# Ledger of designs, part 36: VHH binders against q96fz2

Target 1, 269 residues: q96fz2
Amino acid sequence: CGRTSCHLPRDVLTRACAYQDRRGQQRLPEWRDPDKYCPSYNKSPQSNSPVLLSRLHFEKDADSSERIIAPMRWGLVPSWFKESDPSKLQFNTTNCRSDTVMEKRSFKVPLGKGRRCVVLADGFYEWQRCQGTNQRQPYFIYFPQIKTEKSGSIGAADSPENWEKVWDNWRLLTMAGIFDCWEPPEGGDVLYSYTIITVDSCKGLSDIHHRMPAILDGEEAVSKWLDFGEVSTQEALKLIHPTENITFHAVSSVVNNSRNNTPECLAPV

## First folded at step 1 (VHH)

Design o16 (framework vhh_ozoralizumab_d1)
Fold by ESMFold2-Fast, scan of step 1:
Structure o16 (fold): chain B 269 residues (1-269), chain A 122 residues (1-122)
Amino acid sequence: as target 1 above (269 residues)
Amino acid sequence: EVQLVESGGGLVQPGGSLRLSCAASGFTFDDYGMYWVRQAPGKGLEWVSEISYSGDTTKYPDSVKGRFTISRDNAKNTLYLQMNSLRPEDTAVYYCARDIYSTGRYGYFDYRGQGTLVTVSS
């Protein structure tokens, strides 16, 4: 997973993240650095993406079931990194393989500190190899969405799909992530950065790509992954596995260039 | 455009009370934690109070704890500071500020208003 869409305006994104704390109280996540949120149909590594994390990471006595939403840099910079420029990190931390997460210091250390987050997106993109050519077919991959249409609509099959209407109730993709905090040695703001955990692709995606992000399907999985105060690392890792509850459609090559940031990037072809 | 407009400052005698208000516009008010910060003449900014986006959690430094109360009305996009038992050392320009929790520092903010002057003197 190396490209996502996260284009919702901040207020729509916030409402899409409504949740219940452990007491059953309805809540919206509290923002940190909201002005660093940059919506886009075409997010690449090193850009900022919104993540959910437990409030307890910022406030010592906070209820660990309460959620913060914050933009973080995609591409984990370990807390121990001593250079002044994060771009000088010699290994790629865009994704973290589930099978080696406990073996690699860059991921094992923050995971041991409970630095689990949920990475938010409209969906993600993958490129399928086509036989007999070096061209790849891009696909937009996302949770199945609830569609409400009046029964017996004569024009439904002939009408162009109106994606603008589906965003009002869009179910965001929720991917398991690990984050870390890096303090620049020359001073300045602490950098929060994350990696997306990856697993073997499910049967439904195997013809598109051999790997997929670890998707947390539903509020129970999201809550357990975030709640590092009550859920141990060992228990949380049981949530990391492929899911079949996913859908996709082919999109145009417009998405190939990460500088293209238009609705055409995710429109069906 | 983000705007924060403070009001309610004035001259008050030691032991008196004042209620400050901050009208917020240009953003979704109930998505943000808020601060009150102050600056006494010739001194730096001092954190006075903090409130979460919902209003459920509030925090205060020992210098004002028990005397000041921060609150918010999300339906009216308004932040309040109730100040009781005022002391001469509370004399300062008071600013309403929008929270950024990127560095984990109290009193860090991305926007603040123009301020309202509170003078406590006999």
Scores: ipSAE 0.000, ipTM 0.115, lowest interface PAE 19.3, mean pLDDT 83

Design o2 (framework vhh_ozoralizumab_d1)
Fold by ESMFold2-Fast, scan of step 1:
Structure o2 (fold): chain B 269 residues (1-269), chain A 121 residues (1-121)
Amino acid sequence: as target 1 above (269 residues)
Amino acid sequence: EVQLVESGGGLVQPGGSLRLSCAASGFTFDDYGMYWVRQAPGKGLEWVSEISYSGDTTKYPDSVKGRFTISRDNAKNTLYLQMNSLRPEDTAVYYCARDRYYGSGTYFDYRGQGTLVTVSS
């Protein structure tokens, strides 16, 4: 997972993240650095994306079930990185394999500190390799969306014009992430950055790509992944596995260029 | 099971020195920042030093800065506190603690049983 869509205006995104804390109170996540949120149909590594994380990361004695929403850099910069420019990092931390997460220091250390986050997206893109050509077919991959009287169901046969009505009730994709905090050696603001954990693709996606993000399907999984105050690393890692509760449709090659940021990027073709 | 075991406390004269040690087990020691915290008789916990997981970054409150030095040996799973120029007000039980937050003051998830340091004549 190297490209996502997260285009909802901030107020719509916030409402889409409504949740209940451990005591059953209905809440909206509280924003940090909301001005850094940049909606886009075509987000690539090194851009900022919104993530959910426990309030306990920022406030000592906070209820660990309460959530903050914050933009973070996609591409984890380990806390031990010694250069002044994060773009000089010698290896790619866009994704972290689930099978080696406890073997790689860049991921093991923040995971041990409870630095788990949920990466938010409308969905993600993958490019299917086609035999006999160097051309790839892009797909937009997302949670199944429920049909309402206003939006209708979403499928490969639906026209792009019908999609405008679904965003008010859109179920955001919730991907398991690990974040870290990097303090520039010469001083300056702490950089928060994240990686997306990846697993083997499910049967439904195996013809498109051999890997998929670790998707947290439902509020119980999301809550347990975020709640580092009550859920140990070992217990949280049990949530990391492929899911079949996913759907997709082919999209046009417009999405291939990360500079293209229009609804055509995710519209069915 | 996470265990932190402090040692090296004792009675010392004002102006003297002590070195505290903390033996860590049951977790990957070099994944965590560590603290020394203390509790004087009848008072609350006071942060006295912290060190990053690598040992590259250390922090101290003004009350001990220049007198105390925190260090770690990741190969031996051991944390140290070198205390110099000790004062009667340094009298306390000293605890080794594992950091829950990187760079977040005195917030920790595990603490040892403590070692008593008494500074008096």
Scores: ipSAE 0.000, ipTM 0.125, lowest interface PAE 17.2, mean pLDDT 83

Design o3 (framework vhh_ozoralizumab_d1)
Fold by ESMFold2-Fast, scan of step 1:
Structure o3 (fold): chain B 269 residues (1-269), chain A 121 residues (1-121)
Amino acid sequence: as target 1 above (269 residues)
Amino acid sequence: EVQLVESGGGLVQPGGSLRLSCAASGFTFDDYGMYWVRQAPGKGLEWVSEISYSGDTTKYPDSVKGRFTISRDNAKNTLYLQMNSLRPEDTAVYYCARSPYYTSGWYFDYRGQGTLVTVSS
């Protein structure tokens, strides 16, 4: 997973993340650095994306089930990185393989500190190899969505106009992430950055791509992944596995250029 | 889990020096920035120094700048505060505190029990 869509306006995104804390109280996540949130239909590594994380990361004695939403850089910069410019990190931290997460220092260390986050997106894009051609077919991959009276049916056959009506009740894709915090050696603001954990593709996605993000399907999985105050690393890692509860449709080549940021990027073809 | 244990406090005359130490355990010390903060009798907490995870960046308020030096030994999981030219107004309990990377202002998630520094003739 190297391209996502996260285009909802901040207020719509916030409402889409409504949750219950462990006391059963209905809550919206509290924003950190909301000015850094940039909605886009076409988000690539090194851009900022919103993530959920436990309030306990920011406030001693906070209820670890309460959630913060914050923009973080996609592409984890390890806390031990000693150069002044994060772009000089010479290995790819956009994704973290589930099978090697405990073997790589860059991921094992923040994971041991409870630095788990949930990466939010409308969905993600993958490019299917087409046999007999150099062309790749892009697909938009997302949670199954409920039908509404206003939006009608949603799916591969729906027009872009019908798709625009579903965003008010869109179920965001919730991907398991690990974040770290890097302090620039020469001073300045601390950098929050994350990686998306990847697993083998489920049967439903195997014809599109052989890997998929580790998707946390439902509030129980999301809450356990975030709650590092009550859920150990060992227990949290049991949540990391392929998910069959996903759907997809083919999209146009407009999405190929990461500078294109229009609804056409995810519209069915 | 996380423990911070200060030592090195005591009675010293104005103009004297003291070196405080903080032994850290229960976490990866070299992944965190650290603070020294103090509380004078009957007063609130006041930050007195900040150091980055690597030790390359340090910050001080004007009240101690030029007199106090924060440093760290990541191999020994130890934080230090060298205090020179001490004044009666430096009398306080001094706390070692862990600085989470996710804050740009002074904020800490753990602090030690403190060590008393008394500056008096």
Scores: ipSAE 0.000, ipTM 0.109, lowest interface PAE 19.4, mean pLDDT 83

Design o4 (framework vhh_ozoralizumab_d1)
Fold by ESMFold2-Fast, scan of step 1:
Structure o4 (fold): chain B 269 residues (1-269), chain A 121 residues (1-121)
Amino acid sequence: as target 1 above (269 residues)
Amino acid sequence: EVQLVESGGGLVQPGGSLRLSCAASGFTFDDYGMYWVRQAPGKGLEWVSEISYSGDTTKYPDSVKGRFTISRDNAKNTLYLQMNSLRPEDTAVYYCARVGTYYSYGPLDYRGQGTLVTVSS
């Protein structure tokens, strides 16, 4: 996973993240740095994306089941990185393999500190190899969506106007992430950055790509992944596995250029 | 249980030096920014220094800049304040404090019992 869509306006995104805390109280996540959220149909590594994380990471004695939503840089910069420019990091930390997460220092250390987050997206993109050419077919991959009176089925949508209605009750893709905090050696704001954990592709995606993000399917899985105060690293890692509860459709080559940021990027072809 | 225990205070003559220590326990020390603050008798709390969670960023008010140095040893869960060129106006109880966020500009959320520093002849 190297490209996502996360285009919802801040208020719509916030409502899509409604949840229950440990006491059963209905809540919306509280924003940190909301001005850094930049909606886009075409998010690439090094850009900021919204993540959910436990409020306990920011406040003493906070209920660890309460959630913060914050924009973080995609591409984990380890806390021990000593240079002034994070773009000079020699290692690609866009994704973290589930099978080696406890072996790699860049991921093992923040994971040991409970720095688990849930990366939010409308869905993600993958490129399928086309036979006989060097060109690849892009696909938009996302949770199955429930059809409503106001929104049509996106799999049957044949126009951009029908596509606009689907977002009112869109179920956001929830991917397991690990984050870290890096302090610039010359001073300035702490940089929060994340990586997406990856697993072997499920059968349904095997014809498109051999890897997929670790998707947390449902609020129980999301809650357990985030709650580092009550759920140990070992228990949380049991949530990391392929899922078959995904759907997809082919999209046009417009998405190939990360500078293109229009609804056409995810519209069915 | 979060605990912060200050030590190293005492009586020193003007121009002298002292090194304060703060032993932290009950939390992951290297996840929090830390402050040193002080309170002279009959006066309010005054911010003295701050340090980020990694130790890479430090800040000082003009009243102590160039004289005091804050540092930390994350392997030992210990915060330090090296105080040089001490003045009578530095006389105060010095407190180690933890911030509520992972950044040094957050509010104080825990404070220790303090250690008395007296600068006089």
Scores: ipSAE 0.000, ipTM 0.097, lowest interface PAE 21.1, mean pLDDT 82

Design o5 (framework vhh_ozoralizumab_d1)
Fold by ESMFold2-Fast, scan of step 1:
Structure o5 (fold): chain B 269 residues (1-269), chain A 122 residues (1-122)
Amino acid sequence: as target 1 above (269 residues)
Amino acid sequence: EVQLVESGGGLVQPGGSLRLSCAASGFTFDDYGMYWVRQAPGKGLEWVSEISYSGDTTKYPDSVKGRFTISRDNAKNTLYLQMNSLRPEDTAVYYCARHSYGLYYSPSFDYRGQGTLVTVSS
């Protein structure tokens, strides 16, 4: 997983992350550094992406089921990193293999500190190798979206071709991440950075790519992954596995260039 | 106890203006997106406007775009709908509604008020 879309305006993204705390109280996540959030249809490593994490990471004695939303750098920089340039480790920490997460110092140390986060995206992109050619077919991969007619629902006003209405009720992709906090040796602000945990592809994705992000499907999985105050590392890791509850469609080669940032990047072809 | 109480409806001439208000209580108002929806006599429910929890994002269908403006005052727990250039087809009961949303939900509303009648007629 090396490319995502996360294009929703900040307010729309925030409401899409509405949740219930441990006591059943409805809440919106509180922002940290909201000015660092940069929406894009085509996000690559080194860019900032919004993640959810427990309020307890920032506030002693906070309810660990309460959530913060914060932009973090994609590409984990370990807290013990002693060089001045974090880009030295960049591509190696874009993803973290689930099968070796407890063997790699860069990941096991922050995981032991409860530094679990949920990485938010509209969806992610993967490139299918085409046999006998150097060409690759990009796909946009995302949760199945629900359109329901409910009493009080305005869905009857939606056009099937209206992309604005699609995003009004879009179910964000929720990927399991690990983050760390790095203090620059020469001073400056603490850098928060994350990696996405990866697993073997599910059967539905195996023809597109051999790996997929560890997707947290549903409220219980998201809640348990974030709640490091109540859920141990051992219990949380049980949530890390392939899921079949995903869908996809082929997209234009426009997405190939990470500088392209338009709706055409994720539109079906 | 969640309560939404609409006011400001009445009889108005075509081309006139009207401002609707909705007083919210029983929940944290600034945590929820809000809707105005309407129901014309003998018709189904129609979406009129949506506003985000902060007020920074608003949405309108083409039928009212440029004529209606949704706004909110989070300090007063109040939602507003400014209606300009009113037409006979705008005649309806207007409802204030609390948006239902989240990582797991399709957009809908879970609570609405009793409505306020707007009649546009000469």
Scores: ipSAE 0.006, ipTM 0.230, lowest interface PAE 9.6, mean pLDDT 84

Design o6 (framework vhh_ozoralizumab_d1)
Fold by ESMFold2-Fast, scan of step 1:
Structure o6 (fold): chain B 269 residues (1-269), chain A 122 residues (1-122)
Amino acid sequence: as target 1 above (269 residues)
Amino acid sequence: EVQLVESGGGLVQPGGSLRLSCAASGFTFDDYGMYWVRQAPGKGLEWVSEISYSGDTTKYPDSVKGRFTISRDNAKNTLYLQMNSLRPEDTAVYYCARTYYKSGSYLPFDYRGQGTLVTVSS
């Protein structure tokens, strides 16, 4: 996964992240650095995306089941990185393979510190290789959605006009991530950056791409992944597997250029 | 089979101390946070203390903060509760419990032990 959409206004995004803590209290996540959130239909690596993480990462005595929402840089910069400029990192840390996560120092170290996050998106994009041509077909991939109680599920057969109305009740895609905190050696603000864990594609996506992000399907999985104060690395990693509960439709080549940031990027063709 | 077995309860005078132990088996102890909860005669369950899977984070309600200390020994699969300056209102059956993610519920746990009785009276 190398391209996502996360275009909801801050207030809509926040409401879409309503949750219950371990004691059953209904909550909204509290924002950290909300001004750094930049909604976009076409987010690429090195941009900031909103992630959920445990409040305990920021407050020593906080309830580990309470959530913060914060923009983080896509592309994990390890805490041990010694150069002054993160762009000089020699490795691509946009994604982290589930099968080697405990072998790679860049990912194993922050995992050992409980630095798990849930990466939020409207959905993600993948490009299907068409045999015999150099061009690829982009697809927008997202959780199955339900319209109002009067309407039912939204899908590719719905008109573009109907898509304008779905965002108020959109079920955000929740992807398992690992983050790290990097302190610039010459001083400055701590950089929070993340990677998305990837797994083999499910049967439903195998014709589009051979890999998919590790999707946390439902609040129990999201809660366990985030709660590093109560759930060990070993138990959390049991949540990392392909999922079939996913929907997709073909989109316009407009999305190919990451500078294009319009609703046309995710509209069905 | 998940089992939690508490011990260390007894009769103690006000101002006294007791140490409770909970022996855990049937699951990977160091993968779960743990609770101590109690139930006084004729009352519901009350949260007493929490500890994270690593032991790095502990939490207490104001009623026991400064008097009770929760700890764990992951090598021995054992949870402890050190109780100091005991009061008559601390009289209860004390249970060891494993964390449980259940929406809409206070003090969620999927397993608790059989309990150990603590009586504080003169």
Scores: ipSAE 0.000, ipTM 0.289, lowest interface PAE 13.6, mean pLDDT 84

Design o7 (framework vhh_ozoralizumab_d1)
Fold by ESMFold2-Fast, scan of step 1:
Structure o7 (fold): chain B 269 residues (1-269), chain A 122 residues (1-122)
Amino acid sequence: as target 1 above (269 residues)
Amino acid sequence: EVQLVESGGGLVQPGGSLRLSCAASGFTFDDYGMYWVRQAPGKGLEWVSEISYSGDTTKYPDSVKGRFTISRDNAKNTLYLQMNSLRPEDTAVYYCARGTPYSYWSGYFDYRGQGTLVTVSS
């Protein structure tokens, strides 16, 4: 997973993340750096994307089941990185493989510190290689939605009002991530950056791509992944596996260029 | 600033019990998950228990499960390990270790104490 859509306005995104803490209290996640959230239909590595993480990462007396939502840079910059420019990092940290996550220092160290996050998206994009050509077919991949399962597609809306209604109760994709904190050597704000854990693709996605993000399907999985105060790394890693609860549709090549940021990027062809 | 001081080790016969304590100072104890780890003579480091910052979640490897109980008193900044049905193979130096909440002993130690020796021998 190297491209996502996360286009909801901040207030809509926040309400889509409503949750219950350990005591059963209904809550909305509290924002950190909300001005750094940039909605887009076409998010690439090095851009900021919203993630959920435990409030305990920021407040010593916080209940670890309470959630913060924060924009983080996609592409994990390890805390030990010594150069001044994160783009100089010599290896790709956009994704980390579930099978080697405990062997790679860049991921093992923050994971041991409880630096687990849930990466939020409308969905993600993958490019299917087609036999006998160099052309690739892009697909938008997302949780089953009540409207798309009934109407046959996300683009069934025939008017601006119907298009807006698609997003009113959209179920956000929740992907397992690991983040780290990097202090610029010349001073300045701590950089929070993340990677998306990947697993072998499920049967339903195997014809599109051989890998998929580790999707946390439902609030129980999301809460256990985030709650580093009560859930150990070993127990959290049991949540990392392929899921079949996913759907997709083909989209136009408009999405190929990461500079294109319009609804056409995810509209069915 | 951070200090962890273990106590309660000693010589005990097989089948006996010991209670280890760890006094923590120099940090907000109830913000951190804690570990007990041990190192037997001539062997590597072994994780023996972990406890969440609140004390609600505990974990043990099969080698001590059912025999050892980790607990904490956040008001007293103290970590405990109750060891029952001790075996000769439990002979080791036992260390109290601070991680972040739920860190693993394999390279995630911020701080650990000096250790306390537990000898299980007839």
Scores: ipSAE 0.000, ipTM 0.146, lowest interface PAE 17.5, mean pLDDT 83

Design o8 (framework vhh_ozoralizumab_d1)
Fold by ESMFold2-Fast, scan of step 1:
Structure o8 (fold): chain B 269 residues (1-269), chain A 122 residues (1-122)
Amino acid sequence: as target 1 above (269 residues)
Amino acid sequence: EVQLVESGGGLVQPGGSLRLSCAASGFTFDDYGMYWVRQAPGKGLEWVSEISYSGDTTKYPDSVKGRFTISRDNAKNTLYLQMNSLRPEDTAVYYCARAGYSRTYYYGMDVRGQGTLVTVSS
C-alpha cells in the first residue's frame, strides 16, 4: 500500500471515528496536532495521515480503551535513529510485512512498546499491470458502504453527485499500523511516524495486486489492536490477516500523479 | 433540537475583562470539540479559540493568545471564554460553535449559537 485517499474535513473525519470506550460510553477521539492534518484525495509516503492510538500513550493513568486521533508521518522513523535528517533513513518503512514484523528491529521495538495505531483512509489505490502493454490500470479499494435512501446507490456506476453524498456516512478504511517516536538529536518537536502492516492479497484483490494492507474489519478488531494496556502483542498479531470484506472500482489516470488532489482521483472510470 | 445559547457580552473599556458562557442542549456535549468564533462589523468569521471534547487540549491564534482562555464544564454542558486585556479590535459578535462538517467555515462548524455582542470602547 503506497497511496491512499483521506480527504474528509477534520470534523467529518472525527465524527466518522465515533466509538464506545470499555465502559460503553459514546466518545469522539481527541485530537493532537489537528493543524497538521491535510485532507487529500492522493496521499503518498512522507505525507501526514491521521491515525488512532490509545490515550494511555500520552497519559500515565488513562483508560487504555480511550482514543486519540493524531496526524503522523507515513514512513516510520525508529526511535533509535541517530542522524539529524529522517529522510536519510536507509530502510523503506512505508510498509511492514506481517510475516517478518517480529524479525525487523525497526518494527519489533515499537511493537514491543505497544505502539500500535489504526491508519485511517477513505480507501487506498493500487495499480494493476496489464499484459501486453506498459499501461497500468489504477483502482480505488475501500470497505463496502451501507446503501441508504439519503446517499443513493453506492457502486462503480454512481454519478459524481452521488459520490459527494456518500461521504456523509462513509465507513473509513481502518488499517493496522505501528508507530514510533523520534527525538531530533539537535532538539525540536518529537516526530511521530507510522508504517502500514501488509499481508498477502485476498482472492478478490489478487488480480489487482499481490499484497494488501492488514485491514481491521469492525470495532472489535480496531479496539483490540489499539488497546495495548489489555491486549498483548501476541494476541494483537492474531488480528493481522487478509480480508475479503473489501470492494473496488477502476479510476482514471489522474490519480497517477501524486500532485493531483481532486475528487476525480477516486471517481469511477 | 440542538441549541447553543451565548451570554456574558456587553460594553467594556479597553484593558477590561469579560467572561462569556455558552449553554448547550439537545446533544451529548462531552462528545464534541467546541469553538469560539467572532465576527467584527463588516468582516468575516474569525476563529478565536478551540477546545477538545475532554477539555485537555486548547488552541488559540496569536491575536488572542495569552489574553483569552477557553474552558468547559462537561457536567453542566457549558463552554466558557475568559477574555482579559480587551482591545477595541476585539469588538465583535462572539459565537459558540460545535465542531462538525461545513466546507463554508474555516474549522468546519456545523452548529452555531445566536451570538453575544462584545463592544470594547471608552
Scores: ipSAE 0.000, ipTM 0.122, lowest interface PAE 19.0, mean pLDDT 83

Design o9 (framework vhh_ozoralizumab_d1)
Fold by ESMFold2-Fast, scan of step 1:
Structure o9 (fold): chain B 269 residues (1-269), chain A 121 residues (1-121)
Amino acid sequence: as target 1 above (269 residues)
Amino acid sequence: EVQLVESGGGLVQPGGSLRLSCAASGFTFDDYGMYWVRQAPGKGLEWVSEISYSGDTTKYPDSVKGRFTISRDNAKNTLYLQMNSLRPEDTAVYYCARQYSSGLTYYFDYRGQGTLVTVSS
């Protein structure tokens, strides 16, 4: 997973992240650094994406089931990184394989500190290899949406009126992530950065790509992944597996250029 | 103003049945998916059932699947929950809730005041 869409305005995104704490109280996540949130139909590594994480990471004695939403850099910069330019590690930490997560120092150290997050997106993009050509077909991959029945699909909502209705009730994709905190050697603000855990593709995606992000399907999985105060690393890792609860459609090659940031990036071909 | 008003709760013996209703007003009912959620004494909220805006798709947790049926009448702005083979652990206040665009959870932006269902011998 190397490209996502996360285009919702901040207020819509916040409401889409409504949740229930361990006492059953309904809450909205509290923002940290909201000004760094940059909506886009075409997010690539090194850009910022919104993630959910436990409030306990920021407040001693906080209820670990309460959530913060914060923009983080995609591409984990390990806390031990000694050089001043974090971009040098970008391609090595965009994704983290589930089968080697406990063998890689860059990931096992923050995971041992409970630095689990849920990466939010409208969906993600993958490029299918096409036999007989060097061109690849991009697909937009996302959770099944309840309102797609009325629209017939996300494509049926391409009119301005239908587009607004689709996004008002869009179910965000929730991907398992690991984050770390890096303090620049020369001083400055702490950098929060994340990686997306990847697993083998499910049966439904196997014809598009051989790997997929580890998707946390439903509130129980999201809550357990985030709650590092009550859920151990060993128990949390049991949540990391392929899921069949996804859908997709082919999109235009417009998405290929990460600088293109328009609704055409995810519109059906 | 959005309003959701539940009715149909009461005392029933184990193995019995009840049908809950929810009257919705103040919004275009057939533009929203709907939930039934419940809260047992001393417990948090639990999602019980979900129905799409059209009524074509329904979802249930394993705890009620095969026993409960959610349905809706969009012409009457009414949501229903048919509960069969009731168990003592189904005792709870049942709330009608309007689907919210959370996607991460089965959460809502509005809920009613609730109707109490007590299952005891």
Scores: ipSAE 0.000, ipTM 0.151, lowest interface PAE 15.9, mean pLDDT 84

